# Ledger of designs, part 46: VH-VL binders against a2bn08

Target 1, 238 residues: a2bn08
Amino acid sequence: MAEARLQRLLRVYVLDTSALTDTRLRSLLGSGSLDEAVRRFAELIASVRIAYGVEVYMPPTVYEEARRFLLSNGVTVQSFEALAAWITIKPPTRHEIRIPASIVRDYVEEVRARLARGLRVAEEHVRRAFEAGGLYAAETASREARREKLGAIIRGLRERYREATRHGMLDSVEDLDAVLLALEVRGVLVSNDEGVRRFAEALGVISIDPPKFISVLQGLLRHSKTGGVAREEAHSTS
Below, E stands for the ipSAE of ESMFold2; O stands for the ipSAE of OpenDDE; V2 stands for 0.75 times the mean of E and O plus 0.25 times the DockQ between their complexes.

## First folded at step 13 (VH-VL; framework fv_emapalumab)

Design t16 (at its last look DockQ between E and O 0.73; V2 from the best seeds 0.00; counts 0 for: pae E 2.3 > 2)
Fold by ESMFold2, look of step 13:
Structure t16 (fold): chain C 238 residues (1-238), chain A 120 residues (1-120), chain B 111 residues (1-111)
Amino acid sequence: as target 1 above (238 residues)
Amino acid sequence: EVQLLESGGGLVQPGGSLRLSCAASGFTFDDYAMSWVRQAPGKGLEWVSAIKGSGGFKYYADSVKGRFTISRDNSKNTLYLQMNSLRAEDTAVYYCARHEGVRDYYFDYWGQGTLVTVSS
Amino acid sequence: NFMLTQPHSVSESPGKTVTISCTRSSKDIADYYVQWYQQRPGSSPTTVIYEDNQRPSGVPDRFSGSIDSSSNSASLTISGLKTEDEADYYCQSYDYSDLWVFGGGTKLTVL
């Protein structure tokens, strides 16, 4: 049973949205455009499916999110459909999936802690805005300088609040669906999101980032080609 | 009274392995995140690894990723650190530390420490 | 990826007041809580300040903490210094990149 699970982990993958939107994919696939990168990704997935039976899944929620992103960023419908043809779109069977209560408890406690820390950030930025207002009222600062200062404080608040409450955390239903599907099909989750990967790994799901995924697939094809070439050369030289 | 007692330290050659244990008592163990924090001789404190109450969420310092594995057995109230591919720079006293509940950003109780020496 | 910088050592006479600084290298220190730990020679660390300026039960009120946003630093102040306060003191803070960071430590000598 351990051997069968290991073979499935080498053959079954689930993609989240970041697996298709990772900014490094263009260079990793040797492409000058995102549209070309998507086509080469499709060819890579097709090739390993044919050579090794590698299966790639995604939930419908991730599929729709990825389609919207890629089409709005210069990917043609033809290129996206070529990719999608090699990906199995399957919703997780949420009503049958079980998650240990202790994992859910840890998650709830983390959310509570993050909300409290977010409140601290908000209060400190209100204090800064109040102090800045008093300072600029006592000086000959221009109206534009005052407006820029307030804008900087608000941008800082938004950035720190996001870090305190959302960074490194699974916080979307699309990401949850990817994790649940990977758990259900006992596949490897492909994601560059630390929070998504940590949650998956807490449930016993193996995860890798998109560059590693590409590297693994390319290595599989290189191994097959090298093995065939080496055997052909050895046979013909003797 | 909260008590944390580390064990499993000792002398090991570079490339070797050790498994540290921390026996916990005086509190509901699986309600608390736990960490390993180390201190090289004559040096300061360095956080090494953390694990949440369930045992499912694990965190590692960059210097130990891929070599160290944190785990816990909540039925035995015990925290573990499996250390592989040990290096001279891993020489330190290793402390078991408890995170304060919702305030996971500070360590409210510490063990006595166990010495790990990595030397040829 | 951030650092907390402390002076290597501080000394002062019994009955006096000492202040130990802790400077954060990036982001605003006021946005994150700071903790202070005391480690007597041969002993494990213990908390003397949490959340910038809060004392755990049993810690004397002569220990206090503060934040100075203009210098991006935290301070531990010990008034009415006693010989038993001789120890190493570490500040500690965090980032939401799952990182727990200690300062380099300050050796307090009570002459």
Scores: ipSAE 0.513, ipTM 0.774, lowest interface PAE 2.3, mean pLDDT 88
Fold by OpenDDE, look of step 13:
Structure t16 (fold): chain C 238 residues (1-238), chain A 120 residues (1-120), chain B 111 residues (1-111)
Amino acid sequence: as target 1 above (238 residues)
Amino acid sequence: EVQLLESGGGLVQPGGSLRLSCAASGFTFDDYAMSWVRQAPGKGLEWVSAIKGSGGFKYYADSVKGRFTISRDNSKNTLYLQMNSLRAEDTAVYYCARHEGVRDYYFDYWGQGTLVTVSS
Amino acid sequence: NFMLTQPHSVSESPGKTVTISCTRSSKDIADYYVQWYQQRPGSSPTTVIYEDNQRPSGVPDRFSGSIDSSSNSASLTISGLKTEDEADYYCQSYDYSDLWVFGGGTKLTVL
């Protein structure tokens, strides 16, 4: 009941990049391709906009990131533009938005912890490199073998370090902009990123994942059709 | 001396709600992240939820997301766990635990725990 | 997601040495610190090892921790086993997706 009430009251949504790149969107929208999914998403947003006045926003930074991603993954310019036509691109008014110092403090603590964990990853890879150096000494291993091993270690370091320092937290200005915009427009943030949603929650911003968002929009349209039919039937019997 | 004292445990029916408290003393409470860790009867330890020192950032295990809410009142040196939509599998001793305070990867102090029993 | 796997139980006589293993299911165990907790019957857990091999104050030097990257496992070793060491032991580590994760625990019986 509370959720339904919230859905009735909130007609403003803000999308982060994950809202458009969620792999589940294809299945939810009944599409065979990402391009078709985007097209169907555009139609869905258009329908709810027209029927209920639903507003969908994203920051310019998110727009650019999403555009880059979608176009590089087989979405046509026409399909993307069809979607973009129903989304309001708006930057958050950053200089006017206030963030409690307590949230900043918590974020600093999180960053500090992640940096420490990243250091552990780095130390371990130094150890691995050192040990590998013994096994892949110039006297016993070819130059190519040594190069390959070192390359593998470096790739591992990059991957693990990135995970340690960025995964599961607010790690991009694009995502921050999405949260700030949601706060400003008093909208619901649509994101599948737990770190982004955590930050949003700290600011009092309501968030939902992309599947829930699609469900909500589809639900709105279903109720509209049933209400219209009921009204037409009531008028025809009078 | 660091002290953590849990309270609020008891018997509750499935679908019910319960609120746990943990009273902390012997340290600057708001400088430390806190967690709830639970242990089902005869089973192992399971992390449930965590909250940063200022109370803004909250973390949840997948098993309790959407049902449990962690919070804290730093003016009272108290940690809370609001548990809603309780299930039989939530039956456990619930411990409050302090994070080590720097890297946040382990727990250095534990309370005595409070028993929560979810049963019809 | 990852799991930490421990043997269900181990037993040994007083004065002997026991080792409890903790195997990580995914990713390299050495990239993440491992901790060990002791839980005596009817008591709350206490930290006996942190950061793979560090002992908190008050923990005897009989307790030691190690990491074996080849087996992707951590080990708790207790030398000079005493009756008071009888307890459940839990390894714990972390991931950035799974956050804090405990092993299943190992019951140590002193014979």
Scores: ipSAE 0.685, ipTM 0.872, lowest interface PAE 0.9, mean pLDDT 92
ESMFold2 (binder alone), look of step 13: mean pLDDT 92; pTM 0.933

Design t17 (at its last read DockQ between E and O 0.76; V2 from the best seeds 0.00; counts 0 for: pae E 2.3 > 2)
Fold by OpenDDE, look of step 13:
Order: structure tokens, then C-alpha cells, then sequence
Structure t17 (fold): chain C 238 residues (1-238), chain A 120 residues (1-120), chain B 111 residues (1-111)
């Protein structure tokens, strides 16, 4: 009952990029392609907008990122525009939004720690490269072998460095904009990123993952159909 | 001297709820992240949850996500763990621990622990 | 996700040196710092090593930590073993997915 009440009360949603790129969306929307999923998503949003006045927002930065991603992954311009037609693009009013200094402090601490971890990863890869250089000396190893080994080390560095510095934290201005917009419009943030959701929580913003969001929207439509049928049956018996 | 004192442990039935407290003294409480770590009888240590100094950033082990809530009251120098939907496997001594470190966090001070027993 | 594997038990005579290993199952042991905790029977854990090889105040210099990248393991070494060193020892590290991870613990018996 409390969850249902919360769902009824929350008519405003803000999407981050992950809300549109979540791989589970295809399955949830019963689509065979990402393009079809986006189109079905557009229809779903349109339906709940019309029926219940649900508002869906996206910052311009998220919009551009999502657009780029979706179009690059086989979504047609028509399908994307169909979706965008039902989403309100709004930037957060950044200069008016206040964040507690204690939250900023904690975030700075996290960033510092992440930078240190990144440095450690880099140092380790320098060590590995140095050791590999001994094993893959020009006198004993082909140019190709050396190139391959170096490439592997660099790939490892990139992967591990990214993990060390970005995983599990708010790491993009696009995601920040989504959180700030959600705060401003008093909406529910839709995100599958734990770092983004954690930051949102720190600011008192409620967040849900994309599957839950889809479930909520579908649930709304199911209840409207049952209420309409009950009213038609009540009018016909009367 | 840094002191951490856990309380609130006890016997609870499966599906029940319990709230643990950790009273901190001897340091500036809001400058430090805090954690709960538990130890089942005869077993090893398991991290449960952490919270940063502001109280805004919270972290949970997968085993307790959705059931446990960590919080803190900096005005009272107290750390909390709200445990809901308790299971038998949650039976453990629960320690509160202070975080230290710049690069990686480690637990530099531990409380004496409070026993939580989940049994029918 | 990774696990830290420790031997279940180790034993040694007083005055001798003992080493407890902690092996990381995935990724590199050097990606994150390793800590070691001592837990005597009926007591709370205490930190004996932090950041791979640092000793907290009050911890004897008999305790030392090291990292071996080749074996993807950390080690706690206790020299000049004393009866009071009898305890369970836990290694701990950090994973960005699993956050704080403890080893299974090692029971050290002083013979």
C-alpha cells in the first residue's frame, strides 16, 4: 500500500542516459531490436502522459548523449524523435541549486581517493611494462610480439584505471545534471548507475532503476483500464 | 581516547526487525566514515555497510541491500543500523568500526560488538 | 568480484617466524591496499597492518606486511613469535564492486 501510494504520488520522472541505454529495456518492452524498444518506450510514455499526466524530463546534456548513443546503435531518427516528443528537455537551474557543503566534502574526499588509486594502477603498469621490456628485448622478440605485449599492457591500464577512478561514483556532468534536475523538479530519478543513485540519495532525491520505471508505467496503465471497465459496467447496470 | 560502543543486539525472530546503535567518543565524529562489520559464530568477518561523514553517502553489501539501512546522527555522535526482514544467516556479532586512510579505507578502531541472534 | 583466500591455520613455536598468505582470486593484488587484523579469542579485531606494510601505533615491529604481485598475494609476517600472538588473522582489501572484502581468516597457534 505504501509503495502503491508512493507510485501514485510520483508523477514526475527524470531520466539519465542509462535509463535509455539499459540492456534490459528490450526484454521488458518485448522488442526484438533497440529501435523497436525505443518506439515502444515512446508509446508507453505517451500513454501515461495522456492518461495520468506523468511528466518525463531530461537535461539537454543527457539528451545529446542518449541521442548519440541510440543513433549509433541502430535506432532510427524517427524512433528517437518519437520518444523525444514526450520528454521535456530542461536544464537544471544550476546557479540556484544548493548542495550542502558536507556532501561536497565527502565527494572531494572520494575523488581524492580515486585519483590516488588511479596513480597506483599507473605505477603498477609502468612496472609491468619495464619487466616486459626485459622479456621482450629487441634482441629476442619480434617487433610484432613487442607491439602486442605493449598493446595488452596499455589496454589493461585503461581498463583498470577507469575502474579505479570512475566505477561506482558520479563521474559525468550529464549524470550530475540529471540529479540536479530531479532535485529541482522534485522528481524521481531513473538510473541504473549506483554511483549516480548514491549521489541522488545524498541530496534527498528518490531514484529507481529503469526496469522499475517501466513496471511503474505499465502498472499505471493496467489500473486505468480496470477502472474504466468498472465504471462502464457500473453505468450499464444502472 | 577513541571509544566505540555498540548496543541494541538481542534475540529476534525471522522476519523481525532490530536497530543497532554505536556510540562514538574521543574524536570528531562527523569527520570520519563509519562501518558495520559482522561476524557469525565461529566464522570470519564480513563487511555489512558503510556511511560517510555527512551521512549522505551509504554503501551496502549485496547480502543486506534492501533490508538494512545505515544512518548516523552527528549531533549525538551515534551510528545506527536498522535491520529489517532479518534472516537466520544474519546472526552475528555486529561491530562498528571507524574508517581511516586517504587512498583506501581501513578500519582503525573497532567496538566490542553486539550480538544479534535470529532464531525461531 | 574477488575473494581473498587464507590458510585455515598455521602453527609455529615461540621465537620463530611465521608467514600468513592472502591470495586474491581476481584482478591484481596491488590494485588496492591490503590490511591485516588480529582477533584474539573473545576480543574485537584490531589493526596490525594497514596499506600493505604500515604499522599502527602500538603494534610491534615484529609484524610486517608485504605484497607479491607475481603470486597475486599479500603476506603477514610475524617474527619472534610470542604466545600473545595466538589469534585469528584476517586480511582485508577493497573492490569497487564488492567494496570491503575480508579473507576467510587464519588461526595462528603458538606451540
Amino acid sequence: as target 1 above (238 residues)
Amino acid sequence: EVQLLESGGGLVQPGGSLRLSCAASGFTFDDYAMSWVRQAPGKGLEWVSSIKGSGGFKYYADSVKGRFTISRDNSKNTLYLQMNSLRAEDTAVYYCARHEGVRDYYFDYWGQGTLVTVSS
Amino acid sequence: NFMLTQPHSVSESPGKTVTISCTRSSKDIADNYVQWYQQRPGSSPTTVIYEDNQRPSGVPDRFSGSIDSSSNSASLTISGLKTEDEADYYCQSYDYSDLWVFGGGTKLTVL
Scores: ipSAE 0.813, ipTM 0.899, lowest interface PAE 0.6, mean pLDDT 92
Fold by ESMFold2, fold request of step 14:
Structure t17 (fold): chain C 238 residues (1-238), chain A 120 residues (1-120), chain B 111 residues (1-111)
Amino acid sequence: as target 1 above (238 residues)
Amino acid sequence: EVQLLESGGGLVQPGGSLRLSCAASGFTFDDYAMSWVRQAPGKGLEWVSSIKGSGGFKYYADSVKGRFTISRDNSKNTLYLQMNSLRAEDTAVYYCARHEGVRDYYFDYWGQGTLVTVSS
Amino acid sequence: NFMLTQPHSVSESPGKTVTISCTRSSKDIADNYVQWYQQRPGSSPTTVIYEDNQRPSGVPDRFSGSIDSSSNSASLTISGLKTEDEADYYCQSYDYSDLWVFGGGTKLTVL
């Protein structure tokens, strides 16, 4: 990597929404409530910014999504604003960012495969509906029974279609913005979404999950308080 | 003719590392996704890892995630598997395989395999 | 995850027909293609059926594949059984979680 890229691996992070909504954050921050966890997260980010110059970024689209989620789940405005004060809100410069054509080609192939899988699911459920209709025509089933059976088939179709087409892939503009911002600022992406992380890593963006992010930051602070070259080895492992 | 030739297998101690290679010829390598599939002695086939044509999108079985890294060098028509923190359960013949298909990929060509033995 | 269950072994006399089953533990077998691989002793696997019922070039037409949604299973059928068909056979399918799954394998013995 370039020397500037190596320095940013320790100091620049980009959060997607999952970095603030991961259910493991309460436990990792030793908190009994989400509001307390947000306050402790704010303290953690502030401390590493002051001690090591660690920068934390977020796209505006992710910021608004995270704010709505946290405020609707019992986080006070004061706690959220304390966290937000230490996060740099920056949109990716989308028109200047370049993605290798070979990566786009692979992504298009994946989308095509998923569309074909969705069509197969639909065809199978049409067959099920046709055969179920034949059974009801051979019986004196009520109008309500026919409607319930059709409803069940449609619900099954929707569930299987989502699984076939959306599971494990980058499928939102908010998550794309997080990946593009991480690429632009040469930062580490923090996400628990496998599809988002896979796309980021295909572009050369290093990604970690939110628990690892918390552990890295906590490890940095342990080193700053216990100082010394001998402590550098422990600092890098937690 | 499509050819896939694995190499780099051998005897290694638990906790050790090994890098497997698969030399590809007879097709446009970077147009095809590739996989590693392994077979423990006397056992069945187990998928290990896959990589798309660009080399950017990578997939791992849970049993190897975090320990193994798949990669490719399209200029050398070569697929790699870096295996770290090896365990006795990783003992197997390792095959490279080429993907084919449009909806659900399958393996249309397999290499001859290379044996990895993890033992004290 | 799902599993693909195959019988451990099957046997049959030359000239007869044998069928090897492959049962999927969850979700519909028909949602994803099923492939069948043959592995003769000391050799690497080769494809004998892909996409449920298609034969690669060079595979005899006595090999066939089928899907039965009622039992949630796939089958490999070999008619006109020959001694050279003695091998291990693996079914394989895919899940939308990007998971490649093989059956446990079936040893075919030609009596």
Scores: ipSAE 0.572, ipTM 0.802, lowest interface PAE 1.8, mean pLDDT 87
ESMFold2, look of step 13: ipSAE 0.562; ipTM 0.794
ESMFold2 (binder alone), look of step 13: mean pLDDT 92; pTM 0.937
ESMFold2, fold request of step 14: ipSAE 0.472, 0.484; ipTM 0.770, 0.775
ESMFold2 (binder alone), fold request of step 14: mean pLDDT 91, 91, 91; pTM 0.929, 0.929, 0.929
OpenDDE, fold request of step 14: ipSAE 0.680, 0.783, 0.664; ipTM 0.863, 0.886, 0.863
ESMFold2, last read: ipSAE 0.446, 0.508, 0.475; ipTM 0.761, 0.781, 0.766
ESMFold2 (binder alone), last read: mean pLDDT 91, 91, 91; pTM 0.928, 0.929, 0.930
OpenDDE, last read: ipSAE 0.775, 0.680, 0.725; ipTM 0.884, 0.865, 0.874

Design t18 (at its last look DockQ between E and O 0.81; V2 from the best seeds 0.00; counts 0 for: pae E 2.04 > 2)
Fold by OpenDDE, look of step 13:
Structure t18 (fold): chain C 238 residues (1-238), chain A 120 residues (1-120), chain B 111 residues (1-111)
Amino acid sequence: as target 1 above (238 residues)
Amino acid sequence: EVQLLESGGGLVQPGGSLRLSCAASGFTFDDYAMSWVRQAPGKGLEWVSAIKGSGGFKYYADSVRGRFTISRDNSKNTLYLQMNSLRAEDTAVYYCARHEGVRDYYFDYWGQGTLVTVSS
Amino acid sequence: NFMLTQPHSVSESPGKTVTISCTRSSKDIADNYVQWYQQRPGSSPTTVIYEDNQRPSGVPDRFSGSIDSSSNSASLTISGLKTEDEADYYCQSYDYSDLWVFGGGTKLTVL
């Protein structure tokens, strides 16, 4: 009941990039393609905007990132524009937004820890490279074999380093903008990124994942149809 | 000397709620991240939740996400765990543990634990 | 997600050396530090090894930790086994997805 009440009270939403790129959206919207999903999403947002005055926001940085991603993944310009037509693009007023120093402190601590972990990953890969060099010595291994092994080590390093330093934390300015905008407009942040949601929570911003967001919007439309039918039936009996 | 003292454990019905507390002393409380770790009877240790020193960043195990809320009052040197929608599988001794001060890799001090029993 | 697998139990006579293994199911064991905790019956866990092979103050030098990348495992070695070493031992590491992860624990019996 409290959650439902909160959902009714909150008519303002801010989307991060993950809100549009979530792989579950296709299934939730009953679409066979990402392009169709985006079009259906646009229609959904349009419907709730018209019926209930729901506002959906996106920072320009998120907009550009999402645009790039969606277009590169088979979404047509027309479908994307259809979606964008119902989303308000607004930058957060960064110079006016205040973040508690305690949050900054926590974030610095997290960054420091991540950097240390990244260094450990790097050291380990140096060790591996060194050991591999012994096994893939020029006298015993072909140039191609050596190149392949080195390539594998570098790929592993990149992957693990990225995971160590970026996974589960706010790691992009786009996501930060989404959080800040949500704070500014007193909206609900829509994100599937745990790090982003954690940061939002620290600032007192409510967040939901994309599936919940879709569910909420669909729920709104279902209730409006039932309320309209009940009013028409009440007027016809009266 | 670092001291951690848990309280608030007890018997609760499934679907019920309980709030645990951990009183800390012997160190600068707000400089350290804190965790809850639980141990079911006859079972191993399971990390439950963590909170950074300032209280802004919170972490949860998937098993408790959405049901448990970690918090702290640095003015009282106290860590809290609000447990809602409790399940039988939540039955355990709950330990509060201090993180090491730099990298948050491990727990250097543990409380004595408080028993939570969820049973009909 | 990863798991840390430990043997359920190990036993050895006093004065001997025992080794407890901790194997990581996925990713590299060396990606993050491994710690070991001792838990005596009816007591809270205590740290005996941190950062793979470091000993806290008060922990005897009989306790040592090591990492074997080839087997993707960590090991706790206790030399000169004493009756007081009888306890459950847990390995612990960190994962960016699962965060703090414990092994299943190993019961050490001193015969």
Scores: ipSAE 0.688, ipTM 0.868, lowest interface PAE 0.8, mean pLDDT 91
Fold by ESMFold2, look of step 13:
Structure t18 (fold): chain C 238 residues (1-238), chain A 120 residues (1-120), chain B 111 residues (1-111)
Amino acid sequence: as target 1 above (238 residues)
Amino acid sequence: EVQLLESGGGLVQPGGSLRLSCAASGFTFDDYAMSWVRQAPGKGLEWVSAIKGSGGFKYYADSVRGRFTISRDNSKNTLYLQMNSLRAEDTAVYYCARHEGVRDYYFDYWGQGTLVTVSS
Amino acid sequence: NFMLTQPHSVSESPGKTVTISCTRSSKDIADNYVQWYQQRPGSSPTTVIYEDNQRPSGVPDRFSGSIDSSSNSASLTISGLKTEDEADYYCQSYDYSDLWVFGGGTKLTVL
C-alpha cells in the first residue's frame, strides 16, 4: 500500500491556474518569454509522460481560465495547444466526491470570521469618510479635491475588504475543481495559492508549488537519462 | 476548568527532531482551534503554528514552515508539534494555546509551557 | 508582513495610571482587532483585553484598551496600578497575510 501510494505521488499531478501563471516559470525553464516558457513546459510534460507515464490533469474550469490568461499575455495559440495536448482535461465527479463534515464545519467557521472582519473594515472606512467630510467641507475644498479624497477612501475600503474576506481562502469554483479533481484522482495538486493548498491538504491531498513541480519533473528526466546511460554502460561492461 | 499541559520538551542537537504534546481537558477539544506559541529565553512571544478543530486546516509562521508539522488527535484530546531540522534559534519555551471559538485571532487559554533546547 | 512595536519597559507607582503603546508598521491597525496579554514572571500568558477594548470575565475594569488610527497604534491603559500588575505585556493582532503577530513586549515595573 505504501509502494502504490508513492508510485502515484510520482505519476499523477493536477494543475490549478497558478501553475501556468506563476511568474517564476520563465526563469525556471530558462526562457526569455512566456510563450517560450509554455513551449518548454509542454516539452517537459511530454517527456515525463513518455519516460515515466506521468499524467497531468486540469479541470475544464481551470483550463479555460488559464487559456484566457496565457493568450492575453503573449502566448500564441500554437504554444498553448502544444501544452494542452499533454494535459488531460477532466471535470471532477462532484456528485460522487465526499468531504468530511468536520472539514466543511471548519471552512464555515473561517468564512464567518472573514465576514466579521470585512464588516469591521467597512465600518472603519465609513468612519474615515465621515471624518473626511468634516475636513473637506465645500467652502474649504474644491469639488475635485473632495472627489479625489472619496475615491481614495473607496479604493482603500476595497483593498482592505478583499484582504479581510478573500485573501488566502479558497473562494473560486476553479480552485475548488482543482482540489476536487486532485482528491478524486489521488494526484498531487500544483498551486502557489496558500488558501487552495491549505484546503487541499485538509482533505489529505498532497500539494507542491510550481517551482517544486518543475524541479521534480526536471529531476526525473535527469535521473532517467543518467540512469539509462548507467544501465546501458553497466550492461555492456558486465 | 480548561487545562492545557505541554510535554515532550528536552535537549536535542541541531538538525534533530522532537515531538511536543499538549493534553487538553475541561472542554470539547475538537470544537476549538489550537496554537503553539514559543518564547525564547529572555525574549518575547512568537506565534508558531495553528490548527483548526477538525485537524485539517493548518497554519505556520514563515520561520517554521516546511520544518514543523502541527497535528491533533481529537480522540485523545491531544495537540502535537512535530519539529524537524531543528536550529539553535528554535530554543524556546513552547506553549499550547486555545483559540476562542469564532474569534480565532484571540487566545483565551494557555498551557504552562515545555522547554526545548537546541544545542550541540 | 507587519510588525507591532512596543516600548521595552515602563514604570509607575502604585495607584497611578500607565499606558503601553503598540504601533503597527504597515496597513491600518484599526482594520484588525488587537489583543493584550499579561505574563507575570515565571507564569504563562493570560488575556487582559481582546477585540481592542473588551475584557474577559475576571479582568478588572481598571484595564482598558483603545485604538488610535492617526498614530496607527493601540494602547493598553492600567489605572489604579497594583503591585500584582508587574508583568510583561504583549499586544497581538492578526490578518490573513501574517496571521498571529505579537509585539515585542513591554516590561511593566511597579515601583
Scores: ipSAE 0.528, ipTM 0.785, lowest interface PAE 2.0, mean pLDDT 88
ESMFold2 (binder alone), look of step 13: mean pLDDT 91; pTM 0.938

